# Ledger of designs, part 382: VH-VL binders against q9h9l3

Target 1, 176 residues: q9h9l3
Amino acid sequence: PRKMVAIDCEMVGTGPKGHVSSLARCSIVNYNGDVLYDEYILPPCHIVDYRTRWSGIRKQHMVNATPFKIARGQILKILTGKIVVGHAIHNDFKALQYFHPKSLTRDTSHIPPLNRKADCPENATMSLKHLTKKLLNRDIQVGKSGHSSVEDAQATMELYKLVEVEWEEHLARNPP
Short names: E, the ipSAE of ESMFold2; O, the ipSAE of OpenDDE; V2, 0.75 times the mean of E and O plus 0.25 times the DockQ between their complexes.

## First folded at step 22 (VH-VL)

Design z113 (framework fv_nivolumab; at its last read DockQ between E and O 0.93; V2 from the best seeds 0.89)
Fold by ESMFold2, look of step 22:
Structure z113 (fold): chain C 176 residues (1-176), chain A 124 residues (1-124), chain B 107 residues (1-107)
Amino acid sequence: as target 1 above (176 residues)
Amino acid sequence: QVQLVESGGGVVQPGRSLRLDCKASGFTFSDYEMHWVRQAPGKGLEWVAVIRYDGSSQYYADSVKGRFTISRDNSKNTLFLQMNSLRAEDTAVYYCAKEGYWQSSTFHRYFDYWGQGTLVTVSS
Amino acid sequence: EIVLTQSPATLSLSPGERATLSCRASQSVDDYLAWYQQKPGQAPRLLIYDASNRATGIPARFSGSGSGTDFTLTISSLEPEDFAVYYCQQYDFWPITFGQGTKVEIK
């Protein structure tokens, strides 16, 4: 059976006024939540806004960070041929400058049955924090020190497992 | 320079339809979820609808659900609002609005750029 | 639905005075709170995002503070162009909601 991983990234602000989002951390976990990859990544351009409140990225993390080109190669090797689960995963792929096959992509921010389980509107894009609290009874992203992409990737995988059988059957009958 | 330009407002009778357009430029339109926000004369701001970056899903305020349809054409950088079964209480200036920066697991749904607005008047 | 209650409804002040505007949420919205300024006949203008960050081009006299349920917009010394209506907005929960506004007017 095809292996499944979950991914989450953290971005910093680059470009004019720090409005461009650039990859600065990536975490990948397997089906059981074990960490397969977790690295700080140095963007190829100057960091204007670390966005630390959300990203958890600080200047010291960049000192020995893996350059983007090298990190991208490592990450893509892990993702190739696998079902990849994420939350608003198109943003993770944009940060990686990468296209993953739609048939192998799962986005927990866009699964109507998952929203229904949470007693949320099926067509609303719900945050990872709110879905995790409603469905797993767990608080993630706690505090003001920034988010952990490991914690977020693990939560994303656990959320997908709640609807995995139903959603995989749906996608088999309705190929993207 | 980011620019959002609404058009299509006018005076219509109750029960009729109207379509609003919003032409976007100065940013990668297909990267962002886009919103409509309205303001009745002399009143505050009311969120109306949002559409996913690829147009695949939409969500609406209860006040317009079932009557309004938000859509987009990413090849033309254009956002639409089809307004059916219009009521007097739909009278408002309608704004097209862009979300702030994107992140992965958090959504920063403040509106950093707004269009000039287009007035829709529904009167008997 | 999250209700944002702004107070006072009207704030009558003179140029040079400090303005303090309040926004109270019916439940915690964390730091997902923005402030807008709107002048007559114009679209809203973003002032503050993520509770305390000034938007691009916003003068330093504007500051935002607070978290959770209680938020404050402060204008340290009012300029003539600051007499306007101010709205808060939360974006932690659907639907997105705005406060009803605080009008800052010349005394």
Scores: ipSAE 0.851, ipTM 0.935, lowest interface PAE 1.1, mean pLDDT 94
Fold by OpenDDE, fold request of step 23:
Structure z113 (fold): chain C 176 residues (1-176), chain A 124 residues (1-124), chain B 107 residues (1-107)
Amino acid sequence: as target 1 above (176 residues)
Amino acid sequence: QVQLVESGGGVVQPGRSLRLDCKASGFTFSDYEMHWVRQAPGKGLEWVAVIRYDGSSQYYADSVKGRFTISRDNSKNTLFLQMNSLRAEDTAVYYCAKEGYWQSSTFHRYFDYWGQGTLVTVSS
Amino acid sequence: EIVLTQSPATLSLSPGERATLSCRASQSVDDYLAWYQQKPGQAPRLLIYDASNRATGIPARFSGSGSGTDFTLTISSLEPEDFAVYYCQQYDFWPITFGQGTKVEIK
């Protein structure tokens, strides 16, 4: 438990057409849901689309945002050696331009027992919002103001706890 | 620029098999999940299948489940659709489609780019 | 599955007129709704994503609105090249589903 953390990021659109997803916020919580890290992050390139409806990011949040390179160093220091839990976590790592060892990664969007528990198809990639509602009877990402990466990271950790014992045993028998 | 080019369509008899290919270029193929969408002649659009960015998971429409297999080779930037036990109702133009932007914890599965499509005709 | 019902089935208008297309979902799909344009012999082209975001290269005369179950695509002033079939699509629930389409034809 001590070596397990959950991560969730918010991304904005950069590049000529705003199609590149760039890190703009990162939140990390421990096993108990306590916030270890929560910062707005300034991408190295011009933001074309804040994707505010989803990201919750606005221009004002970038005024004093932590530069990407600095934030990346801070985040990697926290993640190193930990079991990292996330939802579609490959996107978070991609945005961080960092790749965590697969053996220490837990993706709640790709855990068949979790989908079974939620009466969802095992091979369907479900959103965090839907799984959280089905399994925790909790509404997250409410409203139109955008997501909270802290809320999402906490929900992700709670979802994983539901299948932790079973899944860790599975991984022990079937190392990635 | 982004390009998707389907191939492999043709005329086949019911019960036969056919494999479609989709060659992608102009973007990082391995970052995105890919989809197949089909359109029967003179009809609307029907989602067929999806495959994760690394090929580790697939999901299908009920109409093709158990008969079609979606796969990908990221080293070749190519998406595949293996169609077995073909039926007359599978006759359609088949499009490969790229998902929209990727985000954390959410999925934006609109299709920002489509191939030109390849026609599959199943007829006796 | 989520059923998307588009109306009207056919919309006959003249160039310069305003076009209003509706898409109704059988249950809420939040803002996970896209609009496409398709011309004969061509693949669909993305117009709107996330209910109200105009895709790159799409003229300003196209706009999307709505949330939950009721969505609208508006073409403020029809151009000759806008006469085509339009589809809505939801991506909040599996399976992904499309509306049956609205044909915008010249009067």
Scores: ipSAE 0.917, ipTM 0.957, lowest interface PAE 0.6, mean pLDDT 96
ESMFold2 (binder alone), look of step 22: mean pLDDT 93; pTM 0.950
OpenDDE, look of step 22: ipSAE 0.901; ipTM 0.952
ESMFold2, fold request of step 23: ipSAE 0.849, 0.842, 0.837; ipTM 0.936, 0.934, 0.934
ESMFold2 (binder alone), fold request of step 23: mean pLDDT 92, 93, 92; pTM 0.947, 0.951, 0.946
OpenDDE, fold request of step 23: ipSAE 0.914, 0.913; ipTM 0.956, 0.955
ESMFold2, last read: ipSAE 0.848, 0.842, 0.833; ipTM 0.935, 0.934, 0.929
ESMFold2 (binder alone), last read: mean pLDDT 93, 93, 93; pTM 0.950, 0.949, 0.951
OpenDDE, last read: ipSAE 0.915, 0.913, 0.916; ipTM 0.956, 0.955, 0.956

Design z114 (framework fv_nivolumab; at its last look DockQ between E and O 0.92; V2 from the best seeds 0.87)
Fold by ESMFold2, look of step 22:
Structure z114 (fold): chain C 176 residues (1-176), chain A 124 residues (1-124), chain B 107 residues (1-107)
Amino acid sequence: as target 1 above (176 residues)
Amino acid sequence: QVQLVESGGGVVQPGRSLRLDCKASGFTFSDYEMHWVRQAPGKGLEWVAVIRYEGSSEYYADSVKGRFTISRDNSKNTLFLQMNSLRAEDTAVYYCAKEGYWQSSTFHRYFDYWGQGTLVTVSS
Amino acid sequence: EIVLTQSPATLSLSPGERATLSCRASQSVDDYLAWYQQKPGQAPRLLIYDASNRATGIPARFSGSGSGTDFTLTISSLEPEDFAVYYCQQYDYWPITFGQGTKVEIK
């Protein structure tokens, strides 16, 4: 039985016109929602757009932020060998410049039984906010100050638990 | 530098089929979910379909569900729309459209780049 | 399905005037709203995303405001090239929907 964690990241805009997405915060929680990692991360490139409305990242957070290369090493050590749960998790892995084995990856934005529980079309990619409201009766990402990757990672883990038994059995029968 | 070029439009009789292609360049195509949006003559914009970045999942507007199939070939940077059982109300300019920047737990499904469009006319 | 109601349907103004375009959603779409400009025979052009952010290359005379159900596109001083049709679009809910457009024309 493999340990399971949930991850959520916040990105800022780098590159031309700030349209490249770069990692600026990462939070990892265990199965019970306890925080294993939560750091602001300094991208290796100049930040053009903090995207604060969504990311919650402000200039002051970058003053003592962990440099990307160091943070990446810390994060990958936590993720290695574990089942990693996320929402649109391919974006988190792109921001980390990392590939996690598909057999150990769980994406709450792409689990048909989870959508079915929410009375949503099985193939529609639903937002974390809407799934959390429909299935957990919780409001997350409230306010205009930006999102909390801790809150979002915790919500993601709770959503996965709703379908964990069914989905783990499905994946065992249908290895990716 | 980002460019989307649709092709394959034309005049077709009701009940027939047509395939649209959209060739993409100037960005990493496989990073983005791609959409078709249409506009009937003299009318507004109507979203048609979306396909996931790796091509494994698709979602459709009710008006086209069961008749249209969106697909993609990431090795060719090409988006497709197979349109079957065409009806007069499918007459429109069809645009392919690219989503904006990606973020982790939020989806920014505005369209920062559009193709020039290709006209499909369904007429007997 | 989220209905976006744009008003007015037509806005007749002269160059140099301020244009104020409204988009009202049938329920809250948070800040997940975009604005587009479309000229005859052309594809739509993104002006504003996430309610208030100007897209790449869009002049400062364009601004977006609002949140939830009520949104505004403002063109502070109309230029000749600004006479076009403008659409709002929400992306908080499936299916993605557009408003029916506001035509900005020369008085």
Scores: ipSAE 0.847, ipTM 0.935, lowest interface PAE 1.1, mean pLDDT 94
Fold by OpenDDE, look of step 22:
Structure z114 (fold): chain C 176 residues (1-176), chain A 124 residues (1-124), chain B 107 residues (1-107)
Amino acid sequence: as target 1 above (176 residues)
Amino acid sequence: QVQLVESGGGVVQPGRSLRLDCKASGFTFSDYEMHWVRQAPGKGLEWVAVIRYEGSSEYYADSVKGRFTISRDNSKNTLFLQMNSLRAEDTAVYYCAKEGYWQSSTFHRYFDYWGQGTLVTVSS
Amino acid sequence: EIVLTQSPATLSLSPGERATLSCRASQSVDDYLAWYQQKPGQAPRLLIYDASNRATGIPARFSGSGSGTDFTLTISSLEPEDFAVYYCQQYDYWPITFGQGTKVEIK
C-alpha cells in the first residue's frame, strides 16, 4: 500500500483587491502526525491582505519565507506517489497550482461516512473545526491569532483514520 | 467584473415545476460553491441550496429538500435550480449567490456577489 | 438552526447621525458573520464579512464588530443613500441563516 500524508495550506490575499488566494504556508504530516514539511512561503505577487485572523500569517513571517517556486518543488517532491489527505484539499492544490491524481486524493470534507459518524448530513460540507470537535473531542483553530496548518493537517489525518478502512473499501469498489 | 444573471422565473400553479438558470461571468466559476437564496415578498432572506465546485455534492434547506434540485454546468458557467411540487410558500425572488473567498480548511460562505434575482410566483 | 435576532426592528435617524445595529446569535458562530444592505427592488449588497472585514468598495463609515454571539454594524455618519434594510448572516452552521433585518429609515 502507498504511504499516506496529510496537507494543509494557508493563503493570503493578493491581486489588486486582495481577492486572489495565494499560498503563504504549507504543512505536511505523515500518518502518525509527524511533521514532514512546514514552511512559510512567499507569494510571487504583492500581498494585499494577510488574512491573519484565519491564516495566522503576518508580515514578519514573509521576511525569510521560501519563494513560491522553490517551495512548490519541495512540496511536490513529498506528495508524488502518495495518498494525500486534506480538508477541502482542492483549495490547497489550487494554491499550489498543482493537481494530485484523484485516485490518490482523500478529501475529508467530502466523505459521507465521516459526516454520518459525526451525526452530520452526509452531503453537507462540514468545517474541519466542527468535525474535529465532534469526532475527536478536540478544539482546533482556537483564538484569533490565526490557524495552524500543522494542527489542521494533523486533525485531518486523524479524522480520516476514523473511516479509512470503510472509505478505502468504498473507493476500491467505486474508483474515481 | 463579476456578474450573475438569473432567469426562468414566472407564474405557476401549485404542484407544477419550474427551472431557474443563473449565468455567471467575471470569475473562475468552477472554483466556488454556488448558492440559491430566496426572499418572499416583503420578507427576509432564506438560504435555499448549495452545490460544491465540482457538482459532486448538494445540500438543501429543509423547506425545499426532496422538491428542489441544484445543479451546475461548469463548462457553461451556469447554475440551475429545478423546482418541483411547487407550493404557495415558495413564492419569492430567487437569487443566485457566489461564495466568498476560499481557504484551506475554513469555509467562508458569505455571498460577495448576487444576481438581480428572478421572481417565482406560485398561485392557483 | 442558528437563529439570528436583529435589533432594533426599525431605526429612525437623520443624515449625519451614527447608526448602531445589533445582531445576536442563538449560539456562538465565531466570526463567521456577514452584513448586507438591501434597498427596495435590489439584491442584497455585501458590506461586512468575517464579522469585521469591510467588503471591497464599501465606504469607511461602515464597520463591523463582535464575535461569538453578539455582533454590531456601525455607520459612523449616515448618508442619504444609507437608508435601507440591513441583514446579518451566519455561515458557521448548516443551514445558513439570516437575521430578520433592521430597517434604517429617515427621521
Scores: ipSAE 0.864, ipTM 0.943, lowest interface PAE 0.7, mean pLDDT 96
ESMFold2 (binder alone), look of step 22: mean pLDDT 92; pTM 0.945

Design z115 (framework fv_nivolumab; at its last read DockQ between E and O 0.90; V2 from the best seeds 0.88)
Fold by ESMFold2, fold request of step 23:
Structure z115 (fold): chain C 176 residues (1-176), chain A 124 residues (1-124), chain B 107 residues (1-107)
Amino acid sequence: as target 1 above (176 residues)
Amino acid sequence: QVQLVESGGGVVQPGRSLRLDCKASGFTFSDYEMHWVRQAPGKGLEWVAVIRYDASSEYYADSVKGRFTISRDNSKNTLFLQMNSLRAEDTAVYYCAKEGYWQSSTFHRYFDYWGQGTLVTVSS
Amino acid sequence: EIVLTQSPATLSLSPGERATLSCRASQSVDDYLAWYQQKPGQAPRLLIYDASNRATGIPARFSGSGSGTDFTLTISSLEPEDFAVYYCQQYDYWPITFGQGTKVEIK
């Protein structure tokens, strides 16, 4: 069986009026929740809005941050050949300027059985915070200092494990 | 600049159907979940439906579930609302709406851009 | 479903006065709250997102505050163009819901 990792990213606002989302932190954990990668990343564009309330990114984090091109190379080396789990994971891949094979991609924001376990509408895109509270009885993203991509990646992996057997069988029958 | 232009509104009898279109420009349409929001005359705002960025799933307000279908064509930057079995209570201005910036693991589902709206009147 | 209750229903004030509009959620919606202005015949205009961030092009006299269940929109000194209906909207829970509106009118 292929190795499985979970990824979560934090973005800052770049481009006109800070409307573009650019990668500023990436965390990757293994199946057991051990951190494989956790780096602050310097976007190639000027940061207009740190979005700190959500991203946890501050100016001081950018001082020694890994340049985007280098970080991307490091991250893709870890992801290649693995099943990658994320929440709204298409946004993580957009921020990385990367496409991971659909057959190796798992998105906890789009798994009907997971929503059903949480007593949520099967087709609604639920937040990581709400799924984690409902299914794991844990509060994540607490406070106003910003989110931790390590915490979020770990929660994402734990959520996936709740439906892993059912969902892997579903995907085997219904290849993306 | 971002533009959303609705069309297809009109007067229609109860039980009939109508399709609304929303043409989008000025942003990468396939990056965003898109919404319909309506406002009955003299009333407040009511969220109607959302469709995932890749059209793979949709979610509806209970008031329209089973009668309305939201869809999109990313190759034409167009959002649709098929409204079947229309009722008098569906009379409203219908707005196409775009979510704010995207982030990982949080959803910022405020609407930074709205179309001008298209009026649907259901009357016998 | 999250109910947003706006108060007052109508706020009658003169230009130059401070307007304070309230939005109360039936459960915590964290900071996932937006404010809109709507004038007759127009689409809503985003004023505030994420509880306190001013949207692009919105004058500094508009500010949002609060978190959780209690939110406030403040207009520090009313201008003639500010007489309109104001709506709050939460986006922490499905379905997305709006408050019933506060009409700000000339006294």
Scores: ipSAE 0.846, ipTM 0.935, lowest interface PAE 1.1, mean pLDDT 94
Fold by OpenDDE, fold request of step 23:
Structure z115 (fold): chain C 176 residues (1-176), chain A 124 residues (1-124), chain B 107 residues (1-107)
Amino acid sequence: as target 1 above (176 residues)
Amino acid sequence: QVQLVESGGGVVQPGRSLRLDCKASGFTFSDYEMHWVRQAPGKGLEWVAVIRYDASSEYYADSVKGRFTISRDNSKNTLFLQMNSLRAEDTAVYYCAKEGYWQSSTFHRYFDYWGQGTLVTVSS
Amino acid sequence: EIVLTQSPATLSLSPGERATLSCRASQSVDDYLAWYQQKPGQAPRLLIYDASNRATGIPARFSGSGSGTDFTLTISSLEPEDFAVYYCQQYDYWPITFGQGTKVEIK
């Protein structure tokens, strides 16, 4: 538990057509759901699409946002050596331009026992919102103001706890 | 610019097999999940299958489950659809499609780019 | 599965007129709704994503609105090149599903 953290990021659209996903917020919580990190982050390139409906990011949040390179250093310091839990976490690492060891990564969007518990197809990639509702009877990402990466990271950790024992045993028998 | 080019379509008899290829360019192929969507002549659109960015999982429509296999080779920027036990109702133009932008915890599985499609005709 | 019902089946209009297309979902899909245009012999082209976001290169005369179960695609003033079939698509639930399409034809 001490070496386990959950991460969730919010991304905005950059590039000529806004198709590039760039990190704009990152939240990290410990095993108990306590916030270890939560910062708005300034992408190195011009933001074309804030994707506010989903990201919750607005122009005003970028005024005093932490520059990407600085934020990346802070985040990597927290993640190094930890078991990192996330939902579709490969996107978070991609946005961070960082690669965490696969053996220390837990992706709740790709854990068959979790889908089984939720009465979902094992090979279907489910959204965090749907799994959280099915398994925790909790509504997250409510409204149209955008997501809270803290809320999402906490939900991700809670979901993982439901299958932690059996999944860690599985990974021990089948190292990635 | 983004390009998707399907190939491999043709005329086959029921019960036979066919493999479709889709060559992608103009974007980081390995960052996105890829889909197949088909359209019977004069009919609407039907989602067929999806494969994760790293090919670690696939999911299928009930109409093709157990008969079709979606796969990919990221080193070649190529998507595949192996179609076995083909039926007349599988006759359609088959499109490879790219998912939209990626986010954390959510999935935006609209299709911002499509190939030109390849026609598969299953008939006796 | 989520059933998307489009209406009307056919919409006959003249260039310059306003077109209003409806898409109803059997249950809420939040804003996970896209619209496509398809012309004969061509692949579908993305118009709107996330219910109301216009795709790159799409003219301002196209707009999407709605949330939950009821969605609308509006073409403020039809151009000759806008006569085509239009599909809605949800991506909130598996399997991904499309509406049956609305044909916009010239009167």
Scores: ipSAE 0.918, ipTM 0.957, lowest interface PAE 0.6, mean pLDDT 96
ESMFold2, look of step 22: ipSAE 0.845; ipTM 0.934
ESMFold2 (binder alone), look of step 22: mean pLDDT 92; pTM 0.947
OpenDDE, look of step 22: ipSAE 0.903; ipTM 0.952
ESMFold2, fold request of step 23: ipSAE 0.844, 0.842; ipTM 0.934, 0.934
ESMFold2 (binder alone), fold request of step 23: mean pLDDT 92, 92, 92; pTM 0.950, 0.946, 0.943
OpenDDE, fold request of step 23: ipSAE 0.913, 0.913; ipTM 0.955, 0.955
ESMFold2, last read: ipSAE 0.832, 0.823, 0.839; ipTM 0.930, 0.929, 0.932
ESMFold2 (binder alone), last read: mean pLDDT 93, 92, 92; pTM 0.949, 0.948, 0.948
OpenDDE, last read: ipSAE 0.915, 0.915, 0.916; ipTM 0.956, 0.956, 0.956

Design z116 (framework fv_nivolumab; at its last look DockQ between E and O 0.89; V2 from the best seeds 0.88)
Fold by ESMFold2, look of step 22:
Structure z116 (fold): chain C 176 residues (1-176), chain A 124 residues (1-124), chain B 107 residues (1-107)
Amino acid sequence: as target 1 above (176 residues)
Amino acid sequence: QVQLVESGGGVVQPGRSLRLDCKASGFTFSDYEMHWVRQAPGKGLEWVAVIRYDGSSQYYADSVKGRFTISRDNSKNTLFLQMNSLRAEDTAVYYCAKEGYWQSSSFHRYFDYWGQGTLVTVSS
Amino acid sequence: EIVLTQSPATLSLSPGERATLSCRASQSVDDYLAWYQQKPGQAPRLLIYDASNRATGIPARFSGSGSGTDFTLTISSLEPEDFAVYYCQQYDYWPLTFGQGTKVEIK
């Protein structure tokens, strides 16, 4: 069976008025939650809004951050050939300017059995925070200093494990 | 310039159907979850429905579940609301609404842009 | 569902005065709280998102504060164009909900 990783990214605001979302941190963990990658990343354009309350990104983090092009290459080498788990993972791939094969992609924001385990409507897109609280009895994203992409990637992997057998079987019967 | 333009409102009798359209422009429509929000005359705002950016999932307020269907056509930048089995309490101005910026670590489901609204009146 | 209760229902003030509008949630919504302004015959206009961030083009006289269950919108010095209805909205949990509104009117 293919190896699995979980990914989470943090974005800052770029472009006119800071409304474009650009990658500024990426964390990747393995199946056991061990950190494989965790870097601050310098977007190729001017940062207008650090979005620090959510991203945890401050100006000081950008001083020695890995340039986007280099970081992207490092990240894609880790992702290649693996099942990649994320929460609203399409946003992570957009920020990376990357397409991962659908058959190797798992999105914990869009898994009906996971919602059912949380006693949530199967068709609602639940936040990582709420699913983690309901299913793992853990508080993540605590405080106002911003989210940790390591913490979020680890929580995402643990959530996927709760439905892994069922969902992998479902995908085998219903290829995307 | 972001624009959202609703159409399809009108007067219909209870039990009938109506479809609302919302034409979007000035942003990448397929990047965003889209919503319908309604406001009964002289009353406050009520969230009605949301549809996932790719159209693959929908969620509804209990007051409309089973009667309304939200859908989208990303090739035409258009959001739809099919309203079946209409009731008097569905009388409202219906707004198309766009979520704010996207993140990976959180959902920012405030509405930074709204359409002008289209009035639906359900009466005999 | 999370109920948002706004107070007061009506606030009668004159131009130049300070307006303080309250929104209380029935359970914590963290910082997932927005404020809107609505004038008759118009769609709502976003003022504040994520509890305290001013939306693009919103004057500095508007500010939002609070977290968790208690939130405040402040208009430091009312202008004639600020007389309107104001709504808070939470987006921490489904369904998305709005407060019932506070009408700010000319005294």
Scores: ipSAE 0.839, ipTM 0.934, lowest interface PAE 1.1, mean pLDDT 94
Fold by OpenDDE, look of step 22:
Structure z116 (fold): chain C 176 residues (1-176), chain A 124 residues (1-124), chain B 107 residues (1-107)
Amino acid sequence: as target 1 above (176 residues)
Amino acid sequence: QVQLVESGGGVVQPGRSLRLDCKASGFTFSDYEMHWVRQAPGKGLEWVAVIRYDGSSQYYADSVKGRFTISRDNSKNTLFLQMNSLRAEDTAVYYCAKEGYWQSSSFHRYFDYWGQGTLVTVSS
Amino acid sequence: EIVLTQSPATLSLSPGERATLSCRASQSVDDYLAWYQQKPGQAPRLLIYDASNRATGIPARFSGSGSGTDFTLTISSLEPEDFAVYYCQQYDYWPLTFGQGTKVEIK
């Protein structure tokens, strides 16, 4: 079986009005929650909005941040060939300007059995925060200092583990 | 610039069906969740439905569940709302709305852009 | 569902005056709160998102504050074009919900 990793990214706002989401931090953990990668990343364009309340990114984090192209290469090297778990992971891949094979992607924001287990509507896209609280009885993204991509990646992996067997069987019967 | 243009509104009798369209431009349509929000005459705003960026999932307000269907064609940058079994209380201006910026692990489902709205009147 | 209660229902003020609008949630919605302005015959316009972030193109006289259950929209000095209905909206819980609105009218 293929190895599994979980990814979570933090994004800042770039472009003329800061509406472009650009990668500013990426965290990758293995199946056990061990950190494989955690770096601040320097976008190629000027940052207009750090989105600190959510991203946790500040100017000081960008001083020695890894240039995007370099970081992208490092991250892709880790992800290649892996089953990649994430929450709303399409956004992470978008920020990375990378698209992982669908058959090797697991999005915890779109797993009906996970929502059902949390007594949430199966077709509603739930936040990582809410699912983590309901299913793991753990509070994440607490406070106003911004998210921890490591914490979020770990929570995402833990959530997936709850439905891994069922979901993998489902995917085997219904390949993307 | 971002534009959302609704169409398809009109006057219908109870029990009839109507389909609304929303044509989007000025942004990468396929990157965003799209929503329908309605407003009865002289009343406040009511969220109606949401569809995922790729159309793989939909979720509805209880008031329209089982009767309305939200869909999208990303190749045409168009959002749809199929309204069946219409009721008098469905009378409203229907707005298509774009979600805010996208982020990882969290969702910012405020609406930074709205269409001009299209009026649906259900009356016998 | 999360109930958002806005107050006052109507706020009568003169140009140049300070307007303070309240939005109270039935339970905490963190900072997932937005404010909209709507004028007659028009679609709502986003003013504030994430509780305190001013949307692009919104004048500095508009500001949002609060977190959890209590939120405030402030217009530091009302301009003639500011007389409208204002709605708050939470996006922390499904279904997404709006307040009933506050009408800011000219005295």
Scores: ipSAE 0.906, ipTM 0.953, lowest interface PAE 0.6, mean pLDDT 96
ESMFold2 (binder alone), look of step 22: mean pLDDT 93; pTM 0.951

